# Designs tried in a protein design chat: VH-VL binders against Uncharacterized protein At4g14100. Part 6

Target 1, 181 residues: Uncharacterized protein At4g14100, of Arabidopsis thaliana (Mouse-ear cress) (q67yc9)
Amino acid sequence: DEPVPTPWPHQFHALMFMNYSGDLSMIDLWYDWTNGRNFNIIQEQLGGITYDLEWNNGTSFFYTLDESKSCRSGQLEVGILRPNWLDGAKYLGQQNVSGFLCNVWEKVDFIWYYEDVETKRPVQWIFYTGREAHIMTYEVGAVLEDEKWQAPVYCFNKEKKSLSTKGALSEFKGYKEKAAL

## First folded at step 13 (VH-VL)

Design s5 (from k6 with light chain S30Y)
Fold by OpenDDE, fold request of step 15:
Structure s5 (fold): chain C 181 residues (1-181), chain A 125 residues (1-125), chain B 107 residues (1-107)
Amino acid sequence: as target 1 above (181 residues)
Amino acid sequence: QVQLVQSGAEVKKPGASVKLSCKASGYTFTEYYINWVRQAPGKGLEWIARINPSGGHTYYNEKFKGRATLTADKSTSTAYMQLSSLRSEDTAVYFCARDLKYGRWFSSPGAFDIWGQGTTVTVSS
Amino acid sequence: DIVMTQSPSSLSASVGDRVTITCQASQSVYSYVAWYQQKPGKAPKALIYGASTLQSGVPDRFTGSGSGTDFTLTISSLQPEDFADYFCQQYKNWPYTFGGGTKVEIK
């Protein structure tokens, strides 16, 4: 039988490099299926920090905590990835990637998923969007304290110029969950 | 109101350089990429390059590498494009346009939802 | 580079007509296709993104369809303000590329 991808732990923490056509960022990823939330803290190379707070009901916040105190919120058509989101992925065999022997799966029109054969940890994610994620750390069971999951107050202030609710809603209308297809 | 306002028309001689500006307003400048696109008569639209205003990362169409230079000033929410070694073939209307940086990892930014009004650049001897 | 072949280059139509414009990609671009409207001397206006998602504020008489290599923009009932140039774009691969454009003229 062909190997199947290891389902995501219900809770884990990961640091990763994201490469989007050379546009690099460090992402502090907190996945918390138990509480239906996902957090990407994105440090852009030589840039600012963007907080991407995702809820399983489709609500998302994109905000900064710097002087700009910007915030966009919207309702997406998708929630967070479920632990077994790679179900049905096609096994492509083993490849040596970045010095790691990996099992490789493809979720068509979505992702190439690279998992270390020995440790079963994710090594690399190549999205069909062109984004390449390099998993630097992978800590199963790690949980971010509840207080850190709260979007700032200005995300709920419609009078603030930096808040773009209407714009965000329109921008997210076309986002669909390809993993569920 | 969200808008991109570009600098005025330019007339240059071959071999010269031109620097165009694109001022953003009505939104957080660093949340979107700024792209430059030109439209020459009879040649359609060409994507030139993209800049991330947050950190200054740039990505260029290979066709323009070495001649186009993108910069951004966060303090004034203004993006710039310098095009050097101008040729007659560079005669075109140049647009700046924004595209969203973040959504989902499996979503793709790249659709230009807001465009500048364009800047006509004429290169003639 | 991915070539976006847009057709027709021009068409004449009357108010109330159904208008269809097509773009064919030289390779699959999934649904990473946008459509724009442009009037002379004006900034391009975004109509569709993700091949089929209507931009905010755009009338629902505009519809986008297709995936992979074949895409269509449809205006169900042409209005006087719709006479303009239209062009498609793929944003799947670098460099981003555009169709040649379609001029919709009054008959």
Scores: ipSAE 0.812, ipTM 0.910, lowest interface PAE 0.5, mean pLDDT 92
Fold by OpenDDE, look of step 14:
Structure s5 (fold): chain C 181 residues (1-181), chain A 125 residues (1-125), chain B 107 residues (1-107)
Amino acid sequence: as target 1 above (181 residues)
Amino acid sequence: QVQLVQSGAEVKKPGASVKLSCKASGYTFTEYYINWVRQAPGKGLEWIARINPSGGHTYYNEKFKGRATLTADKSTSTAYMQLSSLRSEDTAVYFCARDLKYGRWFSSPGAFDIWGQGTTVTVSS
Amino acid sequence: DIVMTQSPSSLSASVGDRVTITCQASQSVYSYVAWYQQKPGKAPKALIYGASTLQSGVPDRFTGSGSGTDFTLTISSLQPEDFADYFCQQYKNWPYTFGGGTKVEIK
């Protein structure tokens, strides 16, 4: 039998190094299926920090905490990734990646997923968008305190809502559906 | 209103340099990449380069490497493209256009949804 | 580089006509295709992204379809304001590349 991807822990923290055609960023990923929320804190290289806050009810916030007080919010069709979102992915065999022997799965039009054969930890995520995520740390059971899961007050202003539904919000569509397949 | 406003027309001699500007308004400048695309008279569109205004990271079409230089000023929400060693073949309308960096990093990048009005650059002896 | 072969290069049509423009990629670009409309002396206007998603404010008479290598832009009922140039684009691989364009002219 072919190996199957290890379902995500219901709660974990991962630090990722993201490479997008040389555009680098560090991402703190807080996955919290238990409480139905997901948080990506994105530090761009020599740039700012963007907060991607996602709720399982489909509500999402993209904001900054700098002087711009930028925020985009929207309602998506689906919630956060379920722990077993990789179920049904196509097994591609084993590959050595970053010094780790990995099982590799493909979810078509979405991701190549690399998992360490021995520890079952994610090693690398290559998205079909061209983004390459290198999993730097993986802490099972780690939980971000509830106070940190709050979008800033300016995210709820009416004036901000008009901007949140344009352009960027539309680009949110489809990815979760792909992941849910 | 979201818009990109570009600088005025330029006339240059071969071998000279030109620096074009693209001022963004109506949105958060750092949330989108700025791309530069040109269109020679009666021709199609050619992608030149992209800049991340947040950190300044750039990515160039190999065809323009060494001649094109992208910069961005966050304080003025303005992107710049300098093109050096100009040739007659560089005569074109140059556009800036945005595309989103972070909708979702799982999602595909967006199309160029907002464009500047274009800047005509004429290179002639 | 990924070549986007767009066809036809030009077509003549009447108001109310169904218009179809195709774009073929030299290799799979999945759904990373956009379509633009350009009128004389103006910048391109985004119509479709993700091969089939309509940009905000674009009339629903515009539809994009396809995946992989073959893509289509369809105008179900051509309107007077639709006479323009149209371009496809792939944004899957660097460098981003565009089709050669299609001029939609009045018959």
Scores: ipSAE 0.807, ipTM 0.914, lowest interface PAE 0.5, mean pLDDT 92

## First folded at step 14 (VH-VL; from s3 with light chain S30Y Y91R K92S)

Design t4
Fold by OpenDDE, fold request of step 15:
Structure t4 (fold): chain C 181 residues (1-181), chain A 125 residues (1-125), chain B 107 residues (1-107)
Amino acid sequence: as target 1 above (181 residues)
Amino acid sequence: QVQLVQSGAEVKKPGASVKLSCKASGYTFTEYYINWVRQAPGKGLEWIARINPSGGHTYYNEKFKGRATLTADKSTSTAYMQLSSLRSEDTAVYFCARDLKYGRWFSSSGYFDYWGQGTTVTVSS
Amino acid sequence: DIVMTQSPSSLSASVGDRVTITCQASQSVYSYVAWYQQKPGKAPKALIYGASTLQSGVPDRFTGSGSGTDFTLTISSLQPEDFADYFCQQRSNWPYTFGGGTKVEIK
């Protein structure tokens, strides 16, 4: 039988090094299925920090905390990734990646997922957008303080904008935005 | 309202260099990529390069490496493209275009949602 | 480089007509296709992204479809303001490449 991807822990923390055609960033990923939230804190190389805050009710925010007080928000029909979101992925076999022997799965139009054969930890994520994420740390059970999950006040006083679903799972595609009154 | 306003038409001799500007407004300049695309008379569109105004990272079409140089000034929300060693074949309308950096799960829009009006560059003896 | 073959290069149509423009990629580009409208002397305008997602503010008479190598832009009922040039673009692979364009002219 082919190996199956290890479901995500309900809560974990990961640091990632992201390479997008040489455009580098460090990503602080907090996954919290228990509380229905996901957080990507993105530090661009020699640039600013972007906060990608996602809620399982479909609300998403992309914002900065600098003087620009930038924020894009939207209401999607879908929530955050389920722990077993890799179910149904196509197994591609084993590959040595960055010195790790990995099982490789593909979700078409989204991601190639590399998992260490021995430890079952994610090693690398290659998105169909061309972004290559290298998992630097993987801490099962780690949780970010509740106070840090709050979008800034100015996110609630601006027009909601559409969010791109390109390169995401098919379940996220074709979403219909819901305007908030 | 999002706007990209480009500098005026340029006339250059072969071998010269030109520097075009693209001033962005109506959005946070550092939140989006700026791309440069040109269109020669009677020909299709050709992608030249991309810059991330946040950190200054650039990525070039191999065809233009060594001749095209992208820069961005965050203080003025202005992107620049310098093209050196100009040839007659470089005669074209040059566009700057905005590109979304982020979407859900590290996706991008994969398209240019706003374009500048274009700058005509004519290279002739 | 990925070649985007756009067809037709030009077409003549009347107001109210259904117009179809196609774009074929030399290899799979998944859903990484966008469509643009351009009028003479004006900046290009985004119509469709992600192969089938309508850009905000664009009339719903514009629709995009397709995946892999074959893509289509459809104008269900051509309006006077729709006479223009249209072109597709792929962003699946570097460098980004565009179709040759389609000129929609009044009959």
Scores: ipSAE 0.859, ipTM 0.924, lowest interface PAE 0.5, mean pLDDT 93
Fold by OpenDDE, look of step 17:
Structure t4 (fold): chain C 181 residues (1-181), chain A 125 residues (1-125), chain B 107 residues (1-107)
Amino acid sequence: as target 1 above (181 residues)
Amino acid sequence: QVQLVQSGAEVKKPGASVKLSCKASGYTFTEYYINWVRQAPGKGLEWIARINPSGGHTYYNEKFKGRATLTADKSTSTAYMQLSSLRSEDTAVYFCARDLKYGRWFSSSGYFDYWGQGTTVTVSS
Amino acid sequence: DIVMTQSPSSLSASVGDRVTITCQASQSVYSYVAWYQQKPGKAPKALIYGASTLQSGVPDRFTGSGSGTDFTLTISSLQPEDFADYFCQQRSNWPYTFGGGTKVEIK
């Protein structure tokens, strides 16, 4: 019998190192299926911080808290990744990654998922576009304070039309749909 | 309204350098990649390089490494490309193009949703 | 580098015609293909991304399809403003590469 991916905990916190062709970032990921929300706080190398706030009802916010007060928001047809989003992924065998023996699964057109055989923790995520996520910390059960899940007021300002990008949200929607298959 | 406005046409001798500019407006400059693509007369499109205006990270087509240099000025929302050691084969229209960058771990880039009007660079003796 | 072989290089069509342009990748690029329209003296205009997703503001007579190595751009009913050059592009691997282009001309 081939191993199956471990469903995500309903709540966890992870710190990730993201490498996109040398473009590096640190991602503070808060996954909260219980409350139907997901949060990626992205620190770009020598750059700014972007907040990627996602709700299971499809509402998403991409904003900064700097002087620009930028915010892109939209309604997607899909919610956050479900805990078992890797179900049906193709097992590719085992591979040693960064000193961890990992089971490797492929979600077609989306991701190669590396999971430590022993601890069942995610180790690495390689996206088909070349983004490589290295899971630096993985804390099951961790939850971000409710107050920190609030998008800033300017995200709700209808007068700032320049803050929304339908194209970016559409692209994301496509990937989420693929992941949900 | 998203706009990328590029600098004017350039005429250069072989061996010279050229520096093109691309001024962005209508969106937050640091939230998107800027790519440079060229098109030789009657030919297809060729990707040159990409810059992340937020931190300044650049990624180059190997073909142009050592000759192309990308920079970005956040204060003016302007991207620049310098191409050195020009040769006749570098004669082309050079475009800057905005690349979708939203930073999610399972998102992608490389889709150019808005383009500059292009800058003609002519290299001749 | 991934080679995007686009065909045909040119075609003649009339208003109202169904036009099909194909792009074949030298290796799988999954669904990471975009299509652009370019008119003379102008910059390319984004039409399709993710192989099948229509760019905002683009008429729905434009459709993209395909996955892996074979991709298709279809114009269901050619309009006068659609006579232009069209390019496919893969964004799966570095360096990004484009097809050779297809000129859609008036018959």
Scores: ipSAE 0.842, ipTM 0.921, lowest interface PAE 0.5, mean pLDDT 92
Fold by OpenDDE, last read:
Structure t4 (fold): chain C 181 residues (1-181), chain A 125 residues (1-125), chain B 107 residues (1-107)
Amino acid sequence: as target 1 above (181 residues)
Amino acid sequence: QVQLVQSGAEVKKPGASVKLSCKASGYTFTEYYINWVRQAPGKGLEWIARINPSGGHTYYNEKFKGRATLTADKSTSTAYMQLSSLRSEDTAVYFCARDLKYGRWFSSSGYFDYWGQGTTVTVSS
Amino acid sequence: DIVMTQSPSSLSASVGDRVTITCQASQSVYSYVAWYQQKPGKAPKALIYGASTLQSGVPDRFTGSGSGTDFTLTISSLQPEDFADYFCQQRSNWPYTFGGGTKVEIK
């Protein structure tokens, strides 16, 4: 039988090194299926930090904590990735990736997923848009403190709510079929 | 509302350089990429380069062989493109466009949801 | 580079007509195709991304479809304001490339 992808732990922390045609960033990923939330803290190279807070009810916040106090929020059609979101992915065989022997799966139109054969840890993700993620750390069971999952107060201003009802974060929609959610 | 307003028309001699500007408003400038695209008379659109205003990273179409230089000024929310060693073939309308940097799991990258009005650059002897 | 072959280059239609524009990629670009509208002397306007996802504020008479190599933009009932140039774009591979454009003019 062909190997199947290891379901995501219900809770984990990962640090990812991102490459997009040379544009580098680091993402601090907190996945918490148990509490229905996902957090991407994005540090761009020589740039700012952006916070992408996602709730399983479809609510998302995209904000900064710098002087600009930028925040966009919106209601998406779907929630966070399910632990078994890779179910049904096509197995492509084994490849050596950056010195790791990996099983490789593809979800067509979304991602190539590389998993270490021995440890079953994710090694690399290649999105079909060209973004590459190198998994630098992978800590199963790690959970971010509840207090740190709160969007800033300025995200809840009346004006911001009005914007959210008029298609805010529309670019974050339309991925349901791709991720098989 | 989101707007990209570009500088005025330019007329240059072959071998000269031109610097175009693209002023962004109505959104957080560092949250999106700025791309430059041109359209020569009677021809299709051609992608030139991309800049990330947040950190200043640039990515170029190899065709331009370093002739294009992108910069961005966060204080004025303005992106710039300098094109050097101009030739007649560079005669075109040049557009700046906002690129959705992310999307959920980066699904929207490369989509240009807002464009500038364009700048006509004419290169002639 | 990926070549986007757009057809037709021009078409004449009347208000109320169904209009179809196609783009064929030289290789698979999956669903990562966008469509834009451009009127003379104005900034291009985004219509569709992800092959079929409608840009916010764009009328639902515009629809995108397709995957892999064949893509279609459809205007179900042409309106007076829809006479313009249209072009497709692939955003799967660098460099990004565009179709040659389609001019939709009044019959």
Scores: ipSAE 0.914, ipTM 0.953, lowest interface PAE 0.4, mean pLDDT 95
Fold by ESMFold2, last read:
Structure t4 (fold): chain C 181 residues (1-181), chain A 125 residues (1-125), chain B 107 residues (1-107)
Amino acid sequence: as target 1 above (181 residues)
Amino acid sequence: QVQLVQSGAEVKKPGASVKLSCKASGYTFTEYYINWVRQAPGKGLEWIARINPSGGHTYYNEKFKGRATLTADKSTSTAYMQLSSLRSEDTAVYFCARDLKYGRWFSSSGYFDYWGQGTTVTVSS
Amino acid sequence: DIVMTQSPSSLSASVGDRVTITCQASQSVYSYVAWYQQKPGKAPKALIYGASTLQSGVPDRFTGSGSGTDFTLTISSLQPEDFADYFCQQRSNWPYTFGGGTKVEIK
């Protein structure tokens, strides 16, 4: 029998180190299926912070809190990743990664997913865009307080901003198809 | 509205350097990468390099490493490319183009939705 | 480098014709292909990304398809404004690379 990927806990926090061909970042991921929300807080190396806030009703915000006060918003046709989003992923066998023996799955046009055989924790995610995320911490059951999930006011009276929002919407549609959302 | 406005045409001798500019407006400069792409007369497109304006990180096509240098100035929303040791085959129109850094679950990058008008660089003796 | 081989290099067509342009990658690029239109003396204009997703403001007579190594751009009913050069581009691997182009001319 092929191993089955572990469904995501309904709530967790992860700290990720992301490498995109030398373009480095640290990311706080707050996943909250219970409240229908997902937050990637992206600190770029010697750069700014991008807040990627996603809701299960399809509302999507990418914003900053610096002097630019920018927000790119959109309405997507489907919500956040469900806990069992890896159902149907193609199993690629086992691989040693950063000293961990991992089971590896692939969701085409999205991700290669590395899970520790012993602990069933995620170890590494390689996105098809070429970004490599290393999971530094993984806190099952962690909850970000509700007040922290509030997008800034300049996101709300400017829904479906900018021509670039269409690109994000399209990427979500492809992601939906590959991630079974 | 989104706009990328590039510097004017350049005529150079072999061995010289050129510095091209690309001024962005109508969007948040640090939300996108800036890429440089060239097109020799009657030829296709060739990607040169990319800069992340947020922290200044660059990635170069190996063909241009050592000759191309990308910089960005966040305060003026302007990206620059310097190309050194020019030779006749560097005669081309040079475009800047942006691509979105982040989509949902990092699905974006590498699709050029807006391009500058191009800068013609002519290298001749 | 991934080589993008585009065919044909040129074609002649009349208004109303259905036009198909192909692009073949030297290895799988999954769905990570874009298509651009370029008129003489102008910058390229984005048409399609992710192999099949239409860029905002692009007419639905443009259709992209394919995955892996074989990709097509189809113009279902050619209009006078569609006479231009067309390029495919991959973003699966560094460096980003473009096809050699297809010139679509009026017949």
Scores: ipSAE 0.819, ipTM 0.890, lowest interface PAE 0.9, mean pLDDT 89

